# VHH binders against DNA primase large subunit PriL (priL): the designs that were tried, part 30

Target 1, 340 residues: DNA primase large subunit PriL (priL), of Thermoplasma acidophilum (q9hjd1)
Amino acid sequence: MILPDRKQILDRELIRRIADTTISGSGHSDGLSEYASIRKAAFAFVESAVLGDQAYSPIENAELAFIVWILAALDENIITARTIIKARDTVEKQLRLVEHYEDLEEFGSRLGIEISVFGEQIGKDHLYRIGVADFATYASRVTGSKYRLSNQIVREGYVYVDEDVMAKVLREAFVSFMFDTLDQIRKEDAIETIKSVLDDLEKIRESYRKAHNVRMIAGKGDASMFPPCMKEIIKNLESGVNVSHMGRLALASFLHKAGYSEDEIVPYFRNAPDFDENITRYQIKHISGEISGTEYTPPKCETMRSNHLCYMDDDPLCHREWMKHPLTYYEVKRRNRKIR
Short names: E, the ipSAE of ESMFold2; O, the ipSAE of OpenDDE; V2, 0.75 times the mean of E and O plus 0.25 times the DockQ between their complexes.

## First folded at step 18 (VHH; framework vhh_rezetamig_d1)

Design e11 (from c23 with Y35S H52Y; at its last look DockQ between E and O 0.02; V2 from the best seeds 0.00; counts 0 for: pae E 23.3 > 2, placed apart)
Fold by ESMFold2, look of step 18:
Structure e11 (fold): chain B 340 residues (1-340), chain A 119 residues (1-119)
Amino acid sequence: as target 1 above (340 residues)
Amino acid sequence: QLQLQESGPGLVKPSETLSLTCTVSGGSISSGGYSWGWIRQPPGKGLEWIGYIYHSGRTRYNPSLENRVTISVDTSKNQFSLKLSSVTAADTAVYYCARETYMGWFDPRGQGTLVTVSS
């Protein structure tokens, strides 16, 4: 089972030893084969997440640690989000298979969440107790009315939950743990620490670019899958409300990255109070790289917020700590659409 | 202590299928983080990677052999196998089964078994 251990994850010298490990080309072990297996499993996990493989892929603490350093070195929001979501789902499956509540209690304790059993334990039929503040924080990130506080038994500052609700709460707390830990690693330090596997990092980038292009061609989705920030910009443009230059560039670059052609993007701007088709087409060509040779990427959520373009309100996906980019929101929504 | 042991016929006729089995002891073939595969050493040449199978069932084969090779696993017997079809004299080699830990890295491997392709 994964048991969160930030100190192990941040042990840079251990990560370097795992990255630098070799085995003899003639086939006999040099005594460090455990590190090589950890490295291989970590890369396989990230690659499977990039390719959208939803099959269960078990990992342990050492693999998770190396995965975090891979993500820090890659520094690509969508790859990070896909990988952390896959790790979250792996942890949820492990949490649902735990036979002894002491393991759940330890897991929660590592995340600062006190869990206890309410009443006498009879097999796996338990009610669990979680503090209201912790429940409110993490359950707000889970989609579905079942996970709302109003649908839970609440007594004297505690929420009493079944195993399903508990697993969902703990998995979201694990996501926070992953992002908090990842934020403590500078990209430059990660690149230096695992520099011996830089070619393998680039293979992951290539796999993502190929999978992303295929997904865009096979199905672009629709506006119902757009993040609230883009939906609000579209609504304002349709209503003739003035939208800032940054807002227009954010929308145009988002639509381009989502696979929309110039002819498909232009109509979104037709009702703008200062619409000029020639200027609009020029800006789209520049953003797409047709003129400049470099595609413009829409701003990440932090930048959208600082420019007053973020309209996340109480949207569950926008409030996920791992949700840092409008394109990540779109990809998550498209994936959920295919699952049905 | 993890141990691998090859078994199978030492002589195969041309155009037939070479079939080998590797029995793993001292560890589980189903454990994550490992791939299980085959390498060979033709007479007077270096080691040549044949392919591997991951615990998930995913396989990767040497492109030069891809159309003729099948690697499979039987987790209930803690074994994995190699089938190489349409053999010729060029397939004469010492065949090793091995645990592959990273893209062509092997640790440990068996003692090897000579397979001769001859009429």
Scores: ipSAE 0.000, ipTM 0.099, lowest interface PAE 23.3, mean pLDDT 78
Fold by OpenDDE, look of step 18:
Structure e11 (fold): chain B 340 residues (1-340), chain A 119 residues (1-119)
Amino acid sequence: as target 1 above (340 residues)
Amino acid sequence: QLQLQESGPGLVKPSETLSLTCTVSGGSISSGGYSWGWIRQPPGKGLEWIGYIYHSGRTRYNPSLENRVTISVDTSKNQFSLKLSSVTAADTAVYYCARETYMGWFDPRGQGTLVTVSS
């Protein structure tokens, strides 16, 4: 089980060493140094996430640290989301495989969660004790009645839970931890720190582009997966409401990134009061980079909120702390649909 | 730059207690939130983890050695120590102190010190 620590993850010197170390004939049977092995594993993990590989892949602390910096340098919301979700799932599995209660407690401690094993042994039949405040914060992010505080044993400020509930709560804490840590790393700083592996970053970007192009072609058309903000914009356009420029830009760029063609995007704007097909097509071409050479992405959730375009209402996915971008929402929904 | 250095006797008699100290320089053991531990490499064999002490003061030991191992920290000296009791020839190895190497955090570790168990 990994024991994440923010100070460790943010250790630039270590990250530089991992990035800069060349392959040597010493260390591992495959001829890689320890640092090179960490680097390789980290990149492989991110790439697998990009490709949608759901296979279990164990992660070590150093690998996790470097993954965070890779993500910071890439600064791609969908890649970040996929990678963190994959890491979450890995951590959840590792939590269930814990053999030493000290590791579990330390894991909690490092994430700022009070957790202890109720009893001397860790196993499927053992209970775990979690602080009520921590439980309330992170269990609320897990879907299912089993994870509601009202359905738990609460005593003296603690919630007594089984292994499943424990793992679910802690994985959500881990997700929050990851995003918070990422937010502390500037893209420019990340690029500078891992400059020796920039070519590998580009490979990941290419993989992402290819994967998305294929999926975008195959996955066109289910508006049910769109975030509430985009649904609302669509609804307004359909109703002949004069949607703001920002709203239109957000929708057009969102649809573009979701793999919609110009011909598929234009109809969404047909009922706008000032609809002009030529202008609309020009704008779409501009947003797609066909004319401008720059591909536009939809605004972040924060930007959507600041422009009064956020309609999250009671959508639990929107209320997640780590939800920062409309495309992240779409990606999560799309993934969940494939698993069903 | 953070550096680790092992110190202690290179020769220990059977049934006695092996005692090693790791001196940390270039940083405080208490401030980093890191785990500090010991690993060893017997001649002709792979690396074996012995145990770690977390920043919280909690310890984790290899189950195969748990009953014989004690790891402690002295924050005043910026050191942490290993005690391995009831040693046998099987405990002959190069011993390394390190920062969370078992968990994939390999930096830094000491240069290692050979400890031979012999009568």
Scores: ipSAE 0.006, ipTM 0.246, lowest interface PAE 10.3, mean pLDDT 83
ESMFold2 (binder alone), look of step 18: mean pLDDT 83; pTM 0.855

Design e12 (from c23 with Y35H; at its last look DockQ between E and O 0.01; V2 from the best seeds 0.00; counts 0 for: pae O 13.7 > 2, placed apart)
Fold by ESMFold2, look of step 18:
Structure e12 (fold): chain B 340 residues (1-340), chain A 119 residues (1-119)
Amino acid sequence: as target 1 above (340 residues)
Amino acid sequence: QLQLQESGPGLVKPSETLSLTCTVSGGSISSGGYHWGWIRQPPGKGLEWIGHIYHSGRTRYNPSLENRVTISVDTSKNQFSLKLSSVTAADTAVYYCARETYMGWFDPRGQGTLVTVSS
């Protein structure tokens, strides 16, 4: 189980020994073999996160420590985010498997969170007590009415929660712990400490670049006819630049109304750092009306402008007085091409 | 609920320093896991990332602006700031402050403030 340990993570000599270990061909486990296994698992974990592999990948504290130094040496925001999110999800699963409440209290203590177990005192649904300030900080990062403070039992500065809310709060605190710990490692120090494996770091960068540049199956023949606003959203998604929920909704609904299937739309989102294919497909089904019964139309140009998503530049069609909708832009472009 | 508000002069003379402050309310800059960023949108053009700061003070800047940009944070005031030196007309834009989520999204963003560089 991961029990956050900043001292272990920041132990440069331990990290150097893991990086410098050689692989023995004899096959017996000793200290050198253990370090080689830790290093291999750490690189595999980062690689799987970069490639979007959602399979559960158990890791332990030493592996997590080495992962942090890999991330510090790489110094790539998107790789860091994907890897920490995969670690967060691993921690959440491990938290739900804890059998002893002392382990949960220790986990929380290492994150600076006061958490206590009260299973037999307050029905099974409220087994855990969390300070209200900590709850407010971390539960706010989890969407859903179940995690809102107004829906919790609050007593004398404490919030009483079930296992699900407890796990979500602790996983978000773990994310903060990881970023704070990573922030304490200078890139130059990380590069020096794990210099023995810098070639392996470059392999990670290449894996990300390849995954980042995955070509879309659909839409390539018509991309030249998209309005500038949609082209910019696509460019930002492909480059890993942040795109708001409204921007993603606009693109997905535009592509749907332009005749793209779910399978053709999903690839446009694959390079997002938080990409999850199942969630993305659900969101596309929602937009298409398959789940809700209501098809969403992309926002009109006025709404795109008010949400700071309009990128007209000097495009002559966008500046025409009658151009009010991204779909109208696309239809005009398509009709002109079919005519010519 | 977390809210961000830009403040600062809307008019800056060429060669001077553009200075903006973002005030965060309904949340704490110090809580970790988020970066606090500045982005801008010149009239009729796409968004341009300027840079961000972590609550520790560590910064990262857009390489095209790096020699002119300073971002700072004051956690006691729950504020972070942008200074862009030696401005020209090309720096005229709507400037936004934003929280950068650990997943790389800007959510929420401030309302934006137009800064015009002119004599």
Scores: ipSAE 0.326, ipTM 0.737, lowest interface PAE 3.9, mean pLDDT 80
Fold by OpenDDE, look of step 18:
Structure e12 (fold): chain B 340 residues (1-340), chain A 119 residues (1-119)
Amino acid sequence: as target 1 above (340 residues)
Amino acid sequence: QLQLQESGPGLVKPSETLSLTCTVSGGSISSGGYHWGWIRQPPGKGLEWIGHIYHSGRTRYNPSLENRVTISVDTSKNQFSLKLSSVTAADTAVYYCARETYMGWFDPRGQGTLVTVSS
């Protein structure tokens, strides 16, 4: 089980060793040293994320550390987002496979979450105790009524949850941990620290370019007019990527504002790993104001960026100073099409 | 652009030593940051890693071949070589030289050369 350690992740000397150590001494079956193996695994993980491969790939602490620095050096929002999502999913799976509950508690501790196993062990089924504040913070980022505080057992400042809810809460905490850690690394510093592998970074960039050149087959909606961020979210959903709650919200609200009906929006989410049509419809109704009485708008570009959902890449329209909102992008594209 | 080319005999007798040379062009072996490796593909089988060498002369071999394999580098000629001793029919394969990246990829690699072990 991975036990995130910010201090370890930010250890430049360790990262440098991983980056610079040549294959020597006792190696793996393929002739790689331990550090070379870490490098290989880290790059492979990032590459797989870029390509949309959602297959389970266990991650070790050192590999995670190096992945963070790869991401820092690349400084590509799309790659970062995809990689972290993949890592999240991997961690979630690992949490469910824990053999020692002490490790789980340690995992929580390292992320700043108080978590403990509660009750008598009945087989593999355990209850977990999570602080209410932590639960509220991270469970809110998970889609589904099962993860709402109102549906939980709350006692004496703690939420008592099953393994599924525990895993979901902790994976979101992990995501936050990863982003926070990444933000502490400057691009220039990352480049300098792992300078020996810069050529490999370029290969990842190339893979990214190739992957993005794949024209998304626009459903009924002329997706050609959608901003890059929405296109990317759609692409991820179509590929079975577990898009974040904010990403889903952004897309749903965007499509709603663009004039799409509930029936037209639901299909965009069908390939999500946790897809539930009833829940999705409920969420759309909520976003549209049908249930909530409040119509949601997609987040501003700044908010999209802060949540690592901005994928403007080289789109000149996104780089305009006056471009502040995804809907503005759509409006501009729509107007330009009418004039032609 | 970096290019690699294998050279050597295509036929080797059993118990003899297979010898191949890889010539690197479009870049220097001494530039560092990469391993220079040999891989092979027997007919109908997957790729097998043989070993690699760093420009410093540091080598690593596949444990299954370690006792029979010698890889050397000549930085003056921008070449590295493979010797495989005591060959058998099992050593018949297309042999490739390649640059090994930190990602563990073999890129670029040569076109490959078929070496047949036959009496």
Scores: ipSAE 0.000, ipTM 0.208, lowest interface PAE 13.7, mean pLDDT 84
ESMFold2 (binder alone), look of step 18: mean pLDDT 89; pTM 0.910

Design e13 (from c23 with H55Y W105S; at its last look DockQ between E and O 0.42; V2 from the best seeds 0.00; counts 0 for: pae E 5.2 > 2)
Fold by ESMFold2, look of step 18:
Structure e13 (fold): chain B 340 residues (1-340), chain A 119 residues (1-119)
Amino acid sequence: as target 1 above (340 residues)
Amino acid sequence: QLQLQESGPGLVKPSETLSLTCTVSGGSISSGGYYWGWIRQPPGKGLEWIGHIYYSGRTRYNPSLENRVTISVDTSKNQFSLKLSSVTAADTAVYYCARETYMGSFDPRGQGTLVTVSS
């Protein structure tokens, strides 16, 4: 199981030894040292995150440590985000597989969160105690009414929660731990420390570029799979109806994430009353991260609704309790072409 | 309920420095895991990312603005700020502060404040 250890992650000498380790000499080409295995697994994890592989990929603390240094050296916000999300999901699955509640306590303590298990029990279904401040910080990052403070037992500055809620809190605290730890590593130091594997870093960048190109090509004809909100925005733009700035941003970022190139996105906006090709191309470059270094994600369904951009009507997929994002709609429709 | 509010002058003279502050309430900037960003929308144009800051002070800026932009953070006041030097009429825009998620979206963001560059 991953047990967060910032001191181990920041151990530059350990990272250098892992990076520099040579596979065995003559006659032992199929053997690997412990450090070489750690390095290989770390790169595989980052590449799988870049390629969007959702398969569970168990890793240990040493692999996680090397992953952080890979991310620091790459300094690519998109790759960092995808990798940290995959690590978060891996951690959540590991937390749900523990047999002993003490493992959750230890995990929490490594993140600076004091958790009590079986110490003070109130109610039938609440096993864990956590301070209100920590709960408020991390539970707010989890979607769903189950994770709202108003739905918890609260006593004298503490919140009492079940194992499911605690696992979600801990996974979000792990995300903060990863970003805080990554922030402590200068890019220049990371590049120097793992310079013996810089070719492998470039292979990750190439894998991302190849996957991006494949998605763009494959996504060009899939407008029938778009969520109703995006279809409505498209219809309005084609008709010359004024579409709000939020609507235009939502569509442009959605099309980009769906794999459309700048040249393929621009035509969707040509009938807009205030169309300017140069401005539109600049906005698309910004949304794609080409200029900003950060890709825009389309708004969640909640935000689409609050901006009067949700047109779910009778769409059965939009009415699913778990459908909270236009990209999720698109992904589900593409994977499960016979959902109706 | 996390809320962001921009504050600062709505009128700035050409060649001077535009200065805005974002006050964060209902949550802590120093809790980690998010970037704190500035974006703007010139009249009739799309959103333009200006830059962001981590609560530790680490910044990243739009390359087209990099030489004129400074973003800073004051965790004791739960605020972060924008300075844009040597402004021209092209810098007239609605400026927004926002929490930038690790997925690259801006949620939540402030209501926006119009800054006009004019003599």
Scores: ipSAE 0.241, ipTM 0.694, lowest interface PAE 5.2, mean pLDDT 80
Fold by OpenDDE, look of step 18:
Structure e13 (fold): chain B 340 residues (1-340), chain A 119 residues (1-119)
Amino acid sequence: as target 1 above (340 residues)
Amino acid sequence: QLQLQESGPGLVKPSETLSLTCTVSGGSISSGGYYWGWIRQPPGKGLEWIGHIYYSGRTRYNPSLENRVTISVDTSKNQFSLKLSSVTAADTAVYYCARETYMGSFDPRGQGTLVTVSS
């Protein structure tokens, strides 16, 4: 289990050693020194995150430390977000696999959270005790009624929770810890400290650019026919810019009505920092009426405007008085293409 | 429930400084893991990210606005503020403050306030 250590993470000498150590043939079977291995693993982790790989990847303390410095040096919000999400998910998984209660308590302690196992053994049937203040702070960041304080057992200043709730609370604490730690590292200092690996940083940037510039091959429909509002939403999603729930709903429902299948719609959301394929598919099924029994239509232009999702710019078609719906725009464009 | 509310003048003269304040209620700004950001939407245009601030005071700005933008935070008042200098008609927009999550979402966001730049 990873035990985050802020002092270790901020140890410049350690980071320099990891950055500067050359592959000396002598010690490890694979010809990589321990530091080189740490460096390689750290870069691989960040790259994986950038590419949207959500596969479980265990992280060691030293690797985490170097990841933080990579992020500090890159200073890209989207890369940071994706990497932290991946790290969070890794930590959550590790928390669920904890075999020793001492490790869990230590993890909590390192994050400034009071946590203990209620009972002598860690298992699926054990309860965890979390301070009320800590619970209130971090559980509120987790979506779902299960994680609300009002739905918990509270006694003598502690909240008694199951493994799932414990893991969710602690992962959020970990996220906070990561951001706080990153905040303590200046970009210039990070660049100087890991200057030996600047080329590798550029590779990550390039990978990110490539991944985001991949124009989503519009499935059945030429994206050129989409209204400006939908194009903008797509652009934002592709660039990792935060799109509101309403924006996502608008796009998903629009694509659905335009005849796109679930499999064709899902890729539009893959670059979202919070992308979860299962959740996305569920949402699409809900929008399509497969689950809900009600088929959703994209919002009217007025609704798009009121929700700050309208991007008409200088598009003459959007400025027509009779243009009142994004689907109308699409239909007009489709008709005009058939006549040409 | 965390809520954000923008406040400030709705009218600013050209070349002057636009100043807005966001008041956060139902939660503390002094919490790690979030940025506190400003975004705007000009009439007929899409949303534009202006910048954000961490509770420690560390800021990041849109490069296109970096020279004109200052964001500050007052943790004691649970507020953060936007200053945009040398405004022009192009700066006319609805301005929103928002909590920026590590998931890339602006949640929650204020209701927005229209700022018009006019003589």
Scores: ipSAE 0.703, ipTM 0.878, lowest interface PAE 0.8, mean pLDDT 87
ESMFold2 (binder alone), look of step 18: mean pLDDT 89; pTM 0.913

Design e14 (from c23 with W105Y; at its last look DockQ between E and O 0.39; V2 from the best seeds 0.00; counts 0 for: pae E 3.6 > 2)
Fold by ESMFold2, look of step 18:
Structure e14 (fold): chain B 340 residues (1-340), chain A 119 residues (1-119)
Amino acid sequence: as target 1 above (340 residues)
Amino acid sequence: QLQLQESGPGLVKPSETLSLTCTVSGGSISSGGYYWGWIRQPPGKGLEWIGHIYHSGRTRYNPSLENRVTISVDTSKNQFSLKLSSVTAADTAVYYCARETYMGYFDPRGQGTLVTVSS
């Protein structure tokens, strides 16, 4: 379990020793192998986050510490955001597997949040107590009426919540902890401290650049603005996983309506196990109305859900009551895009 | 519920400094994990990002404006501010303050305030 420790994360000499280890990790522990294993896992975690890999990736405190220094040295907003979200999701999974409330209390303490259980609970369901200010700060970042202060039991400046709400609050507090800790590391100091692994930093930059260049070649947007359902279809196609006919139709029609040309859409399908460029181009022409005279529209969210293509999870925009269509998601995201 | 409210003069003379303040209520600027930003929309044009500030005071600005922009934060008043120097008619726009999520989205944002640069 990750137990946040800002002093350990900011321990520049520990980070330097991990970076400077010259022996690659092995199956045998010998101290120097431990540092090499920590470094390797930290870089793998960041790279997987950059590539959008959502697979669970367990890490320990030392890996987390080194990850923060990697992020400080890279100083790339998107890489930082993706990595912290992946770490947040890892932490939430760990918090939901906790058997005893004392582990939640310790985690909260590490984040500067005092939580406790009150002694009048029975069975396996417990209520937890948290100060109203902390609840208001972090619960506001979680989508859903369940997390609004008005729907909670409040007594004498405390909010009483179940384990689901507490896990969500703690994961958001962890995000704040990560950003605040990262803010304390100057880029130049991070680069100097981990200079022994500049090649590995450049590997991360190359992975990001390749993903960025693919999106620029492919047209008017990138996968970060797409709804989660389209992101998952794209991820499966890139990995060579078979994607259903409905999934392929949904993606192709979505990209067409988003303004992508035939030449920009085809690359999304190149890794499909049964890829045929001529057949794919014909299908795109049919969807675009070039052959039929009428454009196809991607399925609404209800239809995506019925076909097991909906991956909305914790996405705040997908959970809005008025969000009923993948194209609406995309238009809202474009409206909020920063200008460069 | 988090709310943001712009305040400041709606009319600014050319060559002077545009100055706006955003007051945040229902939440604390000192909470980490979010940036506090300014965006604007000139009449008939798209949104333009001006810049943002972290509660520590660290800023990032749109390169096209960076020589004229200063964003500041006063955590004790739960406010952050924009100054845009040497304004011209091209700076006429609706100015919004907003919370910028760590993914770069603006949610929530203020209602906006029209600032007109004219004699």
Scores: ipSAE 0.338, ipTM 0.732, lowest interface PAE 3.6, mean pLDDT 80
Fold by OpenDDE, look of step 18:
Structure e14 (fold): chain B 340 residues (1-340), chain A 119 residues (1-119)
Amino acid sequence: as target 1 above (340 residues)
Amino acid sequence: QLQLQESGPGLVKPSETLSLTCTVSGGSISSGGYYWGWIRQPPGKGLEWIGHIYHSGRTRYNPSLENRVTISVDTSKNQFSLKLSSVTAADTAVYYCARETYMGYFDPRGQGTLVTVSS
């Protein structure tokens, strides 16, 4: 179980040791010193996050510390977001696997959250007690009715929750902790402190660049026929720019209607900071009607405009009075191409 | 429920400074894990990210606007503000304040306010 320690994370001397220690003879079975191992693991973690690898990777305290400094030195929002999400998910899983309730309480304490195990262990099921204020702060960040305060047992200033809710609340607290800690490190200071590994930082930057420059080969359709709104959404997704839920829905439904399969649609979302393939596939299935029984269509142009997703600029086709739907745009372009 | 609301003048003269304030209600700006950002949409164009601020006061700006943009936060008032100096007609847009999540969402976002740069 990881036990975050802000003091440890911000220990420049520790970070320098991790950064500067060279692989000398006797240490681990693979010939790496402890510090070298920590460094390697930290970089691997960040790289994995950048590439969208969702595989579980346990994190140790020292590794976490160095990861924070890597992020500080890089100072890239998308890399930070992806890394923190990966770390969050890792921590959530670890919380569910905790064997000692004392560790859980300590974890909470380190994040400034009052949490305790309530009652005697009956099998593997425990109830957890969380302060109402803490619950309200962090549970509100989790999507789902299950995590709303109104749906919880509240008594004497505490919320009594199951393991799932506990883990969700604490992971959000962890995220907050990470951001707050990261905020205390200046980029220039980070670069100076870990200057010995600047080449490795550049490798991460390169990986990020490659991952984001991969022009998604438009599957069955020539992206050149897509309306400006869809092109812009795609561009933003490719660049890791924030795309609204409506924007994502619009693109997914548009691609679906344009004849793209699930496998062809999923890649468009891979560069999203919160990309989860399983969730994405589920959403696509939902949009296609496979799950919901209702096939979604992209929003009308008016709806796109009202949601600030219209990018018609100087496109003459978008300015036609009869142009009312993104699919109409696509159909017109498709017809014109067949005639040529 | 967290809500954001933009406020400020809708008309600014060329070369002057655009100033907007975002008032946050239903939650605290001092909560960690979020950025508080400004975005804008010129007529007929896409959304442009201007910048954001952390509750500590640390800022990041769009490089294209970095020299003209200042974002500040007042945690006591639960507000954050945008200043854009030396405005031109190109700065005419609907301006939005938003909470930026670590998940990459602008959620929630204000209703937006139109700022027109005109003599």
Scores: ipSAE 0.585, ipTM 0.839, lowest interface PAE 1.0, mean pLDDT 88
ESMFold2 (binder alone), look of step 18: mean pLDDT 90; pTM 0.922

